VHH binders against Phosphatidylinositide 4-phosphatase SAC2 (inpp5f). Designs and how they scored, part 33

Target 1, 352 residues: Phosphatidylinositide 4-phosphatase SAC2 (inpp5f), of Danio rerio (Zebrafish) (Brachydanio rerio) (a8e7c5r167to518)
Amino acid sequence: YKIFMDSDSFYYSLTYDLTNTVQRQGELGKSDQPLWKRVDDRFFWNKHMIKDLVDLQAPQVDFWVIPIIQGFVQVEELVVNYNESSDEERSSPETPLQEPTCVDDIHPRFTVALISRRSRHRAGMRYKRRGVDTDGHVANYVETEQLIHVHSHTLSFVQTRGSVPVFWSQAGYRYNPRPRIEKGERETMPYFASHFEKEVETYKKLVIINLVDQNGREKIIGDAYLKQVLLYNNPNLTYVSFDFHEHCRGMKFENVQTLTDAIYDIITDMRWAWVDQAGVICQQEGIFRVNCMDCLDRTNVVQAAIARVIMEQQLKKLGVMPPEQPLPLKCYRIYQVMWANNGDTISRQYAG
Short names: E, the ipSAE of ESMFold2; O, the ipSAE of OpenDDE; V2, 0.75 times the mean of E and O plus 0.25 times the DockQ between their complexes.

## First folded at step 19 (VHH; framework vhh_6fv0_2)

Design n1 (from z4 with S107A Y110I; at its last look DockQ between E and O 0.90; V2 from the best seeds 0.83)
Fold by ESMFold2, look of step 20:
Parts: C-alpha cells; sequence; structure tokens
Structure n1 (fold): chain B 352 residues (1-352), chain A 121 residues (1-121)
C-alpha cells in the first residue's frame, strides 16, 4: 500500500485503513465494504467532512471516501549487518575505487514502520488539556503501531499512551505551575472506571506503566492514579510504576533497560500480531498503556524501549536475526531516529 | 507430538566432512526458524547456526563460518548441516532445535536427542 501525507499532521492511504491495527483488520475479516466503513472511529479524523458530503448528496468520489488520521507515519527498510565499519572511513585522495558488491544481497532485510494514530476525541479542544473528561476520554491519547514486514510476513506490536485519567490541571500565573487535582477520589471513580471499561473492552488486558515522578511536583498526580487503580480493582489491569527521572538521571536512558528487564516476562507473554498468506498466525494478548504527563519524551523513550524488545523477539522468531544479539548498530540508530520523529510529531500536535 | 531426530554424526579425521540431518514432525516446520546447537563434554550448550523460515537467511557462529552450511527442505520437513574442514574443537553432541513455546527467541525449548560428532586422527 501507499501512504500519503497531505499536510504536516494528516495521513491517508488509497488502499490501506490507517485507523486499524493489523490485528483489528484481521478480526474484521474480508469485506467488500469501502475503507471508510470499516474504520476505527477513534482515529477517523475526517468523519465530519464525509457527513457533510452525504448531506449535500454530492457524487461519491474516491478522495471523499478515504479515511484520514492525525499522527505519524514513517517507513524504513533495514539490513541486518553486524559489520558496518565502512561509513567511518575518512580517506584522502587514496580512497580505493569501490566496485559494486553483492555483499548487501546476502544480508537479511526487513521493513519497519511506525504508525501513530491520535484519537479524535477531545478534538476542537485546547491541546493543553489534561486528564480525563466526563465521557471517559483522556487528553493526548495515541495508539502507536510498530510494523515489521519480511517476505510474506507482517508483524505488529501496538502500544497506547494518554494523560493520567483523573481530573487535573496545570494552571496558574507562574512559569512552571504546580499540577492540581480538580476532583476528589470519590467523584473521579465513575469517570476513571468509564475510561478503563472502554479500554478493557478494546484491548482485553492492560499493563499500565506509570512514569510520573514519585517525588516533587508530579507526586500528587501519580498518587491519585495509583489510588484510582486500587479502587477500580480490575483483574485485567496490571500496574507498574517506574520513576523515570530517578533511574535515568544525567540522560542515562540505558537505565530504561532496568524497567524492560524487570517486566521482560510480561513483554514476552504479551506476544504480537503475526499474519501471512495463510491468514492470522497469532495475536497480541493485551496492550501496554504508558502514562503520559508533562514530559512526552519519557513516554516516547519507554515505548521505544518496549517495542525494541518485541522487535528483537519478532526477528529472532523468524530467524531474520541471530540469537543472543541485539539489533545491529545501524538498525538501532535508524530505529532511534524513527521514534524520536514520532515523539517530536506527537508533542507538536499536542501543543498546537 | 513434536519430535526432532538428528542423524549423520560419526567419527571423522581432521579436515574431513559430515552432513547432519534432522527430521521434524508434529508441528508446522515451515513456520519456525531452525537452529543447530552443540554441546561439548562438560561444556554448556552453544548455538552453531540459524536458518529462517524460508531458508534464505542464515547465520553462523564465528568459529564455523565459512566451513558449515545450514539448509532446510520445507517439503520434507528436514534440516541439514553440512560440516566441512572439521577441527577437533568441533567435536560435540549436535542437536537441531527450535523455539516452539518460548517467544523470547533464545530458549531453544525443543531439541532432539542429538547426534555425536567426533574428530580424531
Amino acid sequence: as target 1 above (352 residues)
Amino acid sequence: QVQLQESGGGLVQPGGSLRLSCAASGFTFSRYAMYWVRQAPEKGLEWVSVINLEGDYTYYKDSVEGRFTVSRDNAKNTLYLQMNSLKPEDAAQYYCATDLYDWSGDAFDIRGQGTQVTVSS
């Protein structure tokens, strides 16, 4: 399929439903319906425009029935090559004449794609809004799908992010205002529950990863979240906290591995979606929901780290990557850029 | 039930060759990456080679690269290891393996009984 960016923030494809994960498309099955009738409503940003066209009884043209998402799309083709030393050579006029070689033809290749789809709920609102609303929707809700394609295989891993689903704000006249809880625990309970009832209906099981600091300004928000999780007491939720700033001080993002090591079995048991010519081979068993607060960078770093663990498992499962090794350095650098671009794009869309 | 059965081991002189085979049954062979792993006496298990589902991507431990060739025939549910220029250090029990139940990619949770490769003058 082809994916087009018509503006800086919006994406569409003539042949592929960008609103649905590979797994959800498999659950829908084959259909003769046009793409826009099969969409995930949460991510169907041009819904209003199509309604207006139907009301005017205008002729249906191809571009009017194409679903559009707001979010991020990037696709890269990668090579599994552990001998990538040649790009560091700095040679003077004696640079050897390099004949074309077939060595790149012997290395495994795969395509990796990121698709982030931002929820249209809370559209038309200021993007600085926080927390949950009275419909159970949260601010800055994004579903990110990491896709791998190799030969006839399509692999998919999905994560979500979104604001802490309590009623809170960061308003004031100061440069860096203190977060404030706007509703009490009892008043918040029905709306917190409403949000997670919808999430459990969609994803079945959730692993919450709460990255808010457990000290300082963010403590009030993290404490509120934990208390609501305990009051909600749903067996389909698993709650994990990780004080990102305590463990990753001095830009030591390598220490995010402390988190992924600690939850490695949870990551492995979640699995991922796998389809090929024979159809659906397996499905992802739930979802990670990474808690987003003032720092969108923390959420993006953790999601990238979790998705990297899964990508290595996917590639090893297919024999595209050897055992007991991480991604080649060049692959990892491109991977990091893809996730950095994802985070920057989501941040700009949230801020306006 | 899932079974892997290795054959083709034996005694060979240094510099000689052997061809190992592994017959697979009880699972969809073409949906699994396949491994050759080996264990020398009083040593741990080490991977030797990997081949992907389609058979076109292969990896080898550095000590055997250029000397060993892994291949598979998905129509016959069979995995092969061609071992050339054998050294005394290659002597070990050789197993074919896969990750059938573990999804981490490093478990080798299914193995056969193995076939012995002995290199001596």
Scores: ipSAE 0.704, ipTM 0.906, lowest interface PAE 1.0, mean pLDDT 81
Fold by OpenDDE, look of step 20:
Structure n1 (fold): chain B 352 residues (1-352), chain A 121 residues (1-121)
Amino acid sequence: as target 1 above (352 residues)
Amino acid sequence: QVQLQESGGGLVQPGGSLRLSCAASGFTFSRYAMYWVRQAPEKGLEWVSVINLEGDYTYYKDSVEGRFTVSRDNAKNTLYLQMNSLKPEDAAQYYCATDLYDWSGDAFDIRGQGTQVTVSS
């Protein structure tokens, strides 16, 4: 597949549907319909731009309409090599990631792709767009898919991020304005339910990872979120709270491992999508929905950590990695850069 | 029913060689990484070798690197372990294993009855 970048934010492919996950593509099956008719509407960014063309109802238009996503795409080829001495010295941030020297053809290789697709609904700047609307759409909703390709096997793991699905705002130009609840609990209930009914319909089960501070100014939003979850009382929703600032204070992002360890069984039980030439081997049985206040840096770190655990499981399942070992350091470094780029790109898009 | 059947074990002198085989049935063999694991008396289960689905990637425990060779024939649903230059410390019950139901990647939930390897002068 060929992926094209029109800018830092917009991506399209002539041969691949960037709006649908591997799993959804499998479910849709082979179709003779044009690509734009098969897309996930949530992520079809240029839908409004092609409206006039589509209204022409001319068959020729079908070939010219290319779905575009707003988000992030990066693809890397990685080599699994445990013998590479951590040249500590070359890790100066200024040293361009030297193209993985094609070391010996004998080392396992795999392709990793990270695809983030932003919802076209409630697009806007972070201070102006928060919470849920009357249609059940949340601010800064992003679906992120990690793809691994080895030989004829394609593996996928999907996560989502999105604003806390209550009516809330964070007004003011001041540094770290106080959030406020805009509607009461009872008034919020049907819209909260609407949001998660759609999510459950799409992803079957949701594990909410709420990173909102359990103390301080953010607490009011966290409490409102938990209360709605309890009121909604859906068995397909699991709620996990993790105070990111408490655990990762001083930029100790390694402490996110405390979370991934705690939810390890949930991660493993969720599984992931796996397809080969013969068809579907495995399906992802749910998703992690990760949020903080703005669903940016903290969210990105936690999503990356969860995704890394899955990646290691996937590679071990394929026999690309040995058991009882972590990802090689070189792979890990590249992987971290990919997620960092993802986070930065999404942040810029949300900030305007 | 999922089955793994090991064979080829026996008694050898130090420096000798054995070739283990594992016949797989009851699952799509070519969709799973395969493992050799072993358990010596009074020791825990340890992985010895891993081979990927296609058979082009292999890993070995450090202690057996250069002496053991894992291979597979997907058409025959068979896994092999060539063991050369055997040492007394290699004596163990050897099992063919795979991970069918555990998705963690570090567990071997399916294994055969095993084949005994004894190394003695």
Scores: ipSAE 0.905, ipTM 0.971, lowest interface PAE 0.4, mean pLDDT 92
ESMFold2, look of step 19: ipSAE 0.648; ipTM 0.884
ESMFold2 (binder alone), look of step 19: mean pLDDT 79; pTM 0.787
OpenDDE, look of step 19: ipSAE 0.903; ipTM 0.971
ESMFold2 (binder alone), look of step 20: mean pLDDT 79; pTM 0.788

Design n2 (from z4 with D106E S107P; at its last look DockQ between E and O 0.67; V2 from the best seeds 0.74)
Fold by ESMFold2, look of step 19:
Parts: structure tokens; C-alpha cells; sequence
Structure n2 (fold): chain B 352 residues (1-352), chain A 121 residues (1-121)
């Protein structure tokens, strides 16, 4: 598929519906309908413009209406090569010259893509927009899909991020500003429920990963979240708390593995989407909903770590990676850059 | 009913060759990466080779690389292992295997009953 980019924030394709995951595309089935009639409304950034074009009553209206997302797209082709030249043989006068041996070896290749779709609801700056609104929408809601292509196989894993769905705010650029709760627990309940009712309808099961600090100024927000989850009491919600700063202090992001190890069975049971020429082979059984206070840096690191676990499972399932080894270092470095670019782009869009 | 049936084992002299086959049924063979694994007497299970769905990506344990060649025929639902230059340390029960019950990519969660390879002079 062809993806066109405008100003690093807006993306469209003439032939692929960027608003829908691979899995939702499969659920919609094949159709000759124009893309804009099949979109996921949450991510249809140019929706209002469609009304103006329909009023023209031109036979070619469908051709001119192309769905646009606000978000991020990056596509990379990777090579599974554990023998890359990290060492150089150096010839010296006292040693004979050593020629590399010819090895007839074909390295596996795969394509990885990252697609982030920002909800068109609740646009605004991160310091002015927090929590849920009276329509059940949350600030900084982004759906991120990680795609793998190998030969005729398309694999997909999807995660969401979004603000804690209670009514709260946090003061501007002050050092360590205090968050505050703006509505009481009982008053919040129907709006929290409204948000998650829509989410459960869409994704069936959700695993909440709450990254706010469990002590200090953030505690009030984390406590409010947990209380609402308990009051909502939906068996399709699972709540996980991980104090990111406690475990990853000093930029030791490798310690996020503590979280992925602890929830490894949950990640594995989530599965992932897989389609080929014959159709849908399997589907993702729910979604991770990840947040910190602003759903930016901490959230992005954790989502990348979860998606890496899934990517390694996907590649090993296809035999593209050998058993009992991690991704080659070059693949992992490119993966890290892709997710860093995703985080930077989401951050710029959140700031306005 | 999922089934993996190995064949082609036997006794060979050091330096000899054997070709193992594995007939698969009860699942869509072309949707699974396939493994050859082996177990010597009183030793643990060791993977020796893996091949991807299409058969164009292969990996080998260092101890067999250059001597063993894995291949598959998806039209016949059959996995093969050509073993050349066999050594006494290659003697083992050889199994074909796949990741049938574990979507996480954990290796060899389903195996056949195996075929014996014996290397002696």
C-alpha cells in the first residue's frame, strides 16, 4: 500500500484504510465501497469536510474523498542477521592475511510498520486537557498498531493509550505541578462507565496498564483510577499498576522488563492478528490500555516493550527468527528508533 | 487429529548419511514453522534445525551446520532432514516438532514419537 504524509502529522492512502486495524478490516470484510464509507469514526480527521463534498452531488465524489488520520506512520524493512560485522579482523605484519570464507546463507527479511491513530475527539494541549469529558472521551487517545509483513503474511498487534478517565487537571509548567480531582467519585462513575462501555464494545477485553507513580503527587490520580475500576466491576477489565519511575529511575528502561515478565502470560493470552491469502488465521483477544499522567514518554516506552514481546513471538511463530534468541541488535536499534519517533510525534501533536 | 510421524532413522557408520522424513496431518502444515529436535540417551532435548512456513529461511545449531540440511514440501505435508558426515555425537532419537499450542513462539511444544539414529563403527 501507498501512504502519503503531510507535515509529519497527517497521513492518507488511496487504497488502504488507515483508520482501521488489520483485524477491523477483516471484520468488515471485502467491499467495493469507497474508503471513507468504511472508516473508524474515531480517527477520521477530515470528517467534517465530507459533508461539503456530498452536497456537490457529483458522481465522482467518492474518488475525491480520502480519509486522513492524524498520527504517525513509519515502515522499515529489517534483516535477521546475527553475523553482522560488529568485529573487524585486522591484519598485522606478524599474522597472515585472512580472507572471509564464502558462506551461502540467505538472511530472513520482514517489514515492520507502526501506525498511530489519534482520536479526533478532545484535541488540545496536554496541560489544558486531562481525563474524561461528559461524552466519555479521554484526552490524548491514540491507537497504535504494529504490523509485520513476511511474504504473504500480515501480522498485527494493537494497543491504546489515553488519559485516566476521571475528571482531573494539572497546573501548567510549574515544577512538579500538583494534579487535582475536579469531580467526586459518585459523580464520575457514569462517565467512567460510559468511556469503558464503548471501549469494551470495540475491543471486548481491556488490560489497563497504569504507570502513574504510586507515591507522591501522582498517587491521587492512580487511586482514583483504581477506585473507579473497582466500582465499575466489569469482568472484561483487568487492572495492572506499575510504578515506572520507581523501577526505571536513572533512565534504566531495561527495568521495564520487570513489568513485561510479570504480565507475560497476559501478553501471550492476548495473542495477535494474522491474515494471509486465505483469510483470517487468528485475532487479537483484547487490548492493552496504557497510561501515565500525560500518556507520552512513559506510555510510549511501555507500549514498545509490550509490542517487542509480541513481535518476537510473531517472528518465532513464522520461523523468521530462530528459537531461544532475541532480535538481532541492529533490528532492535531500528525498532527503538521507530518507537522513539512515534513518541516524539505523539508528543508534538499533544502539545499543539 | 494432529499427527507427526518420523521415519528414516537407522544405523550408519561415522561419516555416513541418513535422510529423515516427517509426515504431518491434522493441521495446516504450511502455517507452521517446523523443527528437528533430538535427544541422546540421558541427555536433554536439543533443537537442531528450524525452517519457516515457506521453506526459504532455515537455521541450524552450530554443531550440525554445514552437515545437516532441512527442507519441507508443503504440497506433501512433509518435513525432511538430510544428515551428512554423521558423527557418533549425532546419535539420538530425532523428532519433528512445531509450536502448535503456544502462540508465544516457545519452541517445540508438540513432537512426534521420533526415529532413532545410531552412529557406530
Amino acid sequence: as target 1 above (352 residues)
Amino acid sequence: QVQLQESGGGLVQPGGSLRLSCAASGFTFSRYAMYWVRQAPEKGLEWVSVINLEGDYTYYKDSVEGRFTVSRDNAKNTLYLQMNSLKPEDAAQYYCATDLYDWSGEPFDYRGQGTQVTVSS
Scores: ipSAE 0.658, ipTM 0.882, lowest interface PAE 1.3, mean pLDDT 82
Fold by OpenDDE, look of step 19:
Structure n2 (fold): chain B 352 residues (1-352), chain A 121 residues (1-121)
Amino acid sequence: as target 1 above (352 residues)
Amino acid sequence: QVQLQESGGGLVQPGGSLRLSCAASGFTFSRYAMYWVRQAPEKGLEWVSVINLEGDYTYYKDSVEGRFTVSRDNAKNTLYLQMNSLKPEDAAQYYCATDLYDWSGEPFDYRGQGTQVTVSS
């Protein structure tokens, strides 16, 4: 499939539905309906713009309407090679050009795609949009899908991010003002429930990863979130709190491994989508919903960490990676760049 | 029921060769990476080789690299291990294994009864 970019934020494809995950596409099945009628409405960014065209009910409209997502798309081809010396060693002029290793070493290759889809609901700048609204939509809701393609196999792992689904605000964008709760617990309950009812309907089970600080100014939002989860009392919701700042102080992002290790069983149990030419091999049985205060940097780091665990599992399952080894360094570097780009792009979109 | 049946083991002298086979049944063989694992006396289970679904990607334990060759025939649901230049250290019970990861199991949960490889002068 061909993906087209319009600026850094908008993506479309003439042949691929960027609004739906691999799993959802499988569930929808083959359809003769035009692409715009099969889209996930949440991520159909230009829906409002094409309303007049759609209202014409002219058959020709079907050819002109291309669904556009706002978000991020990057595709990379990765090579699994454990013998590659760190680029740093190669940059030494004294290192003789290692003779091209025997042309015959076929290293495994796989394609990775990262697709983030921003919800068209409550789109706006972070200083203006926080929390949940009366329709159950949350600020900065993004679905992120990591795709792996090897031969005829397509594997997918989906995560979401979104603002804490309570009524709260944080004034200002240039400083770190104290967040405030805008509505009481009881008043918030129906809207909290509405949000998660829709989420559960879509993703079956949700594992909430709340990265809000457990101390300090952010605590009030975290406490409100937990309280709502407890009140809602849905067995399809699991709540995990991880104080990112406490564990990752000094840009020690490697400490996110503490989280991924702790939830390893949950990650494994969640599974991922796998499709081949014959059909569906496995499905993702739940989703991680990751949040911090703004659902940007911290959230991105944690999502990347979880997705890496999944990628390694996927590649091992495919026999593309050997057992008991991590992702090759070169692969990991590219992977990190992809997720960093994802994070940066989403941040720009949310910041305005 | 998932079944894996290894064969081809035996007694060989150092420097000799063996070809192991594994017949697979009870699952879609072509959808799973396959492994050869071995267990020597008083040692734990260790992976020896892995081959991807399509058979074009292979990995080997360092100690067997260049000496062992894994291959598969998906049409026959059969996994092979050609073992050349065998060493006494290669003596072990060899198992064909698959990661039928039911998402709750440990790697190599599904393996056959194994075939014994003995290397002795």
Scores: ipSAE 0.881, ipTM 0.959, lowest interface PAE 0.5, mean pLDDT 92
ESMFold2 (binder alone), look of step 19: mean pLDDT 78; pTM 0.783

Design n3 (from z4 with S104P; at its last look DockQ between E and O 0.73; V2 from the best seeds 0.00; counts 0 for: pae E 2.9 > 2)
Fold by OpenDDE, look of step 19:
Structure n3 (fold): chain B 352 residues (1-352), chain A 121 residues (1-121)
Amino acid sequence: as target 1 above (352 residues)
Amino acid sequence: QVQLQESGGGLVQPGGSLRLSCAASGFTFSRYAMYWVRQAPEKGLEWVSVINLEGDYTYYKDSVEGRFTVSRDNAKNTLYLQMNSLKPEDAAQYYCATDLYDWPGDSFDYRGQGTQVTVSS
């Protein structure tokens, strides 16, 4: 797949629909329709820009309209090698970057792609846009898909992030202002419901991972979120609260394992998309919707942690990894860099 | 119905060789990683070897590395385990296994009746 980057934020492909997940693409099937007619509208960033062209209803327009996503795309090839000594010793500056000798490396290889798609709805700066709007759209909504490709097999795992779907604001970036609820519970209910109805329609089941602090200034938003979930009372919504700051104080991000362990069964039950040449083998049966206050750093860390669990499961399922072993250190490092880049990019986009 | 049928076990002397086979049916064999697992008397089930879908990636338990070779023929829906330089510690019931429906795929829920490997002087 040839992916073109116009900038650090905009991505397009002439041959691949970057707006749809592997699973959605499978559901859509083979179509003779032009790419721009098959896109997920949420992530068709340049839709507004091409409106005039589309309105011309000229057949020639179909060839010129390329859907663009705003978000993040990175592709890496990883090698499963457990014998690689910790590169700590090789960091002597003097060792020339040994060109990866194309050694017929008998080690398993797989391609990982990370694709984040930012919603075109309520796009704006984080301090200006929070919460839900009257259309049920939330601020900083991002769908992130982790893809693994091995031989003819493509595996996908999708997660979402988005602002807490209540009416709330936080004015004044420099002063860490207290978040404020803008509308009452009853007034918020229809819009909350609207948001999640659409989400459930799209993803079947949602597991909410709310990383908002359970204490302090953020608590009011967390409480409002929980209250709406309870009021909405949809069996397709599961709500999990994890106080990230409490557990990961001092940049102890490894403590996110407490969360992933706690929700391990949920992760396992959710499954993931798996497609080969013959068709769909497995489908993802739900989605994690992860949020913190701004849906940036904390959210990214947690999404990465969940996705790592899935990746290991996927690779083991394929026999690319042996049982009872974690990802090789080198793989893990690259993986972490990818997700970090994802997080940074999304943050820049949201900060504007 | 998923069926796995192991064969090729027997009695061998230390240093001897055996070749195990597993005939698979009732599922798309080529879509699943396959495992050899074994259970010695009074011990738990342990994985011995795994081979990926295409057969180009293999893993072995450290204790059998260099002595055992796993292979598969997807056209024949058959899994193989060549066991060389057998040791008394290798004596066990050997099973062909796969994880079709379980998540994650390391529970070895689907396995055959097994074939007995005995190593005695």
Scores: ipSAE 0.864, ipTM 0.951, lowest interface PAE 0.5, mean pLDDT 91
Fold by ESMFold2, look of step 19:
Structure n3 (fold): chain B 352 residues (1-352), chain A 121 residues (1-121)
Amino acid sequence: as target 1 above (352 residues)
Amino acid sequence: QVQLQESGGGLVQPGGSLRLSCAASGFTFSRYAMYWVRQAPEKGLEWVSVINLEGDYTYYKDSVEGRFTVSRDNAKNTLYLQMNSLKPEDAAQYYCATDLYDWPGDSFDYRGQGTQVTVSS
């Protein structure tokens, strides 16, 4: 299949459903129905345009209507090579071009793809750009899927991000604005519950990773979140807090490893989706929901770190990486760029 | 019942060669990366080689690279290790192994009974 980009924010494919994860596509099964009839509604950006068109057209227009997502797509082919000097240069520019005498590729190759899907909810109602609304939708909700492809195997790991689902705001014209809670604890609970009922129905289990600071200006938001989680008291939610600024001061993002080490068993037990020619081999059994105040930079760094743990497990399970060895430096650098591009694109879309 | 059975070990002189085999049954062999691991007396398990599902990607521990060659035949459910230029430090019990739990993780919890490789100095 072929994926098309318009202004680096909108993506579509004529043959692949960009709105659904590998796992959801496996659950839907084979279909000859038009793509738009089997999409995940949350990510169907051009739904309003399609609704009007369907009212005016004959049934055959179904194949002319192509679902569009707002988000991010990047695909890279990587080579597992621990000897960087062997792949640094192929030939000197002073040497005449020679005919290759050997087509030899002994290093493993894999494809990595990153697909982020922004929820269409809250996009058309700009006054609801923070926290939860009365429909249970949150600001800056994005589902990010990391794909690995090797031979006939497709592996997938999915995470979500979204604003803390309480009613809160932050005035932008103060010197250093403080967040403010807009509704009381009991008034908020039905809408908090509405949000997480939908999330549990979709993903079954959630592990909340709350990155807001546990002191200072952000504390009021973090405290409100924890209180609502405790009041909601759903056994399908696990709550984890990590003070990102305390651990990662001075751009020491390697200290995110403190978090991933602490929850390593939770990451491993989450599993991933794995499909080959024979069908579904296994499925992801839950999801990480990660947030900071705006669900941008801190969230992106943590999601990349969690996804890296999973990717190395996936590659080692496939025998594409050796045991007890980290990802080659060239692969890691490309991986970091992919996630940086993801974060930049999500940030641009949220800012306007 | 999952079974892994190693064979081909024995006594060899330094510089000699041995070929190990591992017969697998009770699972879909082609869906699992396969390992050779070894255990010398009073030491823990050490991975020696890994081969991917299709058999086209291989890795070796630095100490054996260039001397050992892993291969697999998915049609015969068999894993092989050709060991050349054997050294006294290669003497160990050799096992074929895999991770048979269809869950994420780095493990070769399933292994056979092993086959002994002895290098006489």
Scores: ipSAE 0.457, ipTM 0.789, lowest interface PAE 2.9, mean pLDDT 81
ESMFold2 (binder alone), look of step 19: mean pLDDT 79; pTM 0.791

Design n4 (from z4 with T98R; at its last look DockQ between E and O 0.68; V2 from the best seeds 0.00; counts 0 for: pae E 2.2 > 2, grease 25.8 > 24.2)
Fold by ESMFold2, look of step 19:
Structure n4 (fold): chain B 352 residues (1-352), chain A 121 residues (1-121)
Amino acid sequence: as target 1 above (352 residues)
Amino acid sequence: QVQLQESGGGLVQPGGSLRLSCAASGFTFSRYAMYWVRQAPEKGLEWVSVINLEGDYTYYKDSVEGRFTVSRDNAKNTLYLQMNSLKPEDAAQYYCARDLYDWSGDSFDYRGQGTQVTVSS
């Protein structure tokens, strides 16, 4: 299927519902209904631009309504070739390869795609957007789907990010304002619960990855989050904390592997969605919800690391990667750039 | 019930050849990457070769690359291993397996008795 870009921020497809994951598409099944009637409302960005047409509920409206998401889309075709990791050519051929062989069809090939879909709720007040509101929506909520495509197989892994769902702000004009809790613990309880009731309804099980620093000025926010998780006491929530700055100082992001190693079994048990021509082969068994204070840089790094573990499992399951080998360095570099572009785009949308 | 049955082993001279077969049943064969693994006496399992779902991508352990060729016939639910230039260190019980990275991501699923390959020195 084709994905059309309107700008760096807005994306649509004439034939594919960008608002829904591969898994949600499979759960909806085949339908002759128009795309806009099957969308995930959270990500239906242009809903209000065409509200009068949608409210008419006339069949001719279907022809003119194309769902648009705000977020990020990038698609790359990659080749699994370990010989290109060397400093020199694989051999010293006397004659270069001819132009008729411009693509290396001997090595496994796959497509990787990122689709980030930003919630339309709380989009309009950028620099004052922290925490949860009275409708249970959180600031900077983004669903990111990583897709792998090989032959007729489509594999999908989905994660979410979103602000800590309590009432908080960072008041003042200062360069380093301290965060402040705006509502009491008991007053917050029903709105925290409202947010996660919606999340559990959608994803069934959530693993919270809280990256807020456990010391210093961020501590008050992390403490409030944990307290609300304990008060909510839902068996479908798992809470994991990781002090990102303590473990990854000096841009040593390789130490994120400490987190992924520690939760490796949780990641593996989460699984992923897999469909082929015959239908759904398996489904993802929940979701990771990752946050830091603004759900930008730290969140993006951790999500990329988790998704890499899954991608390598997926590729090895398909037999397109050998056992006991990591992804080729060229593939990994492109993967890192894709996730960096994702993070930069989400950051600009949040700030701007 | 998943069944994998190996055949084609035997006694061969160094430098000789054997062709192993693996008959699969009880699952959708074409949805699984397939592996050949081997176990020598008093040693652990060692993967030998992997082939993807469609049969167009293959990988080999360094010690057998260039000498062994894996293939599959999805219409017959059969996996093959052509072993050429056999060495004494290739002597082992050979198993076919599916799902090196199954839903848990780190297991071999080998279910048959295997087939013995013996290389006389």
Scores: ipSAE 0.503, ipTM 0.804, lowest interface PAE 2.2, mean pLDDT 80
Fold by OpenDDE, look of step 19:
Structure n4 (fold): chain B 352 residues (1-352), chain A 121 residues (1-121)
Amino acid sequence: as target 1 above (352 residues)
Amino acid sequence: QVQLQESGGGLVQPGGSLRLSCAASGFTFSRYAMYWVRQAPEKGLEWVSVINLEGDYTYYKDSVEGRFTVSRDNAKNTLYLQMNSLKPEDAAQYYCARDLYDWSGDSFDYRGQGTQVTVSS
């Protein structure tokens, strides 16, 4: 499938539904309906723009309406090679370019795609849009799908990010003001419930990863979130708190492994979507909903970490990676760049 | 029921060769990466080789690299291990294995009864 990029933020495809995950596409099945009628409405960014066209109910409209997502798309081909010495050692000018002995060693190859879909609901700048609204929509809601394609196999792992679903605000970009709760617990409850009812309906089970600081200025938001989770008391919600700043001080992002290790069983149990030519092999049974205050950098790091664990599991399951080995360094580097680009793009979109 | 049946083991002299086979049944063979694992006396289970679903990607333990060749025939639901230049250290019970239901890919709980490989000193 061909993906077109109009800008750094808008993506469309003439042949692929960018609004739906591989799993959702499978559930929808083959349809003769035009693409715009099969889209996930949450991510149909240009829906409002085409309303007049759609209202014409002219058959010709079906050819002209192309769903556009706002978010991020990057596709990379990766090669699994464990023998590649770190490029740093090759930069010594004195090492004669050993002609790659074409050792016909066919290294495994796989395609990775990262697709982030931004919700069209409550779109706006981060300091203007926080929390939940009366429709149960949260600020900066993004669904991110990591795809792996090997031969005829397509594997998918989906995560979401979104603002803490309470009524809260943080005014003033320049002054890093303290967040404030705008409504009380009781008043917030129905809207919190509304949000998660929709989420559970869509994703079955949710594992909340709350990265909000457990101390300091952010604590009030974290506490409010936890309280709502407890009040809501839905068995399909699991709540995990991880103080990112505490664990990853000094840009020690590797310490996110503490989190991924702690939730490893949850990750494994959640599984992922796998489709081949014959059909669905497995489904993702839940979703991680990751948040920090703005659902940007910290969230991106944690999502990337979780997704890496999944990728390794997926590749091992396919026999593309050997057991007891991590992702090759070159693969990992490209992987990191992809997620970094994802994070940067989403940040730009949210910050304006 | 998942069944794996290994065969082809035996007694060989150092430098000799064996070809192991594994007949698989009770699951869609072509949807699983397959493993050869072995257990020597008083040692733990160790992976020896893995082959991807399509059979075009293979990995080997360093100690057997260049000597062992894994292959599969998906039409026959059969996994093979050609073992050349056998060493006394290769003596073990060899198992054909499939990864578990757990999607981690790191466990070999589904394996056959194994076939004994003995390499004479």
Scores: ipSAE 0.875, ipTM 0.953, lowest interface PAE 0.5, mean pLDDT 91
ESMFold2 (binder alone), look of step 19: mean pLDDT 79; pTM 0.797

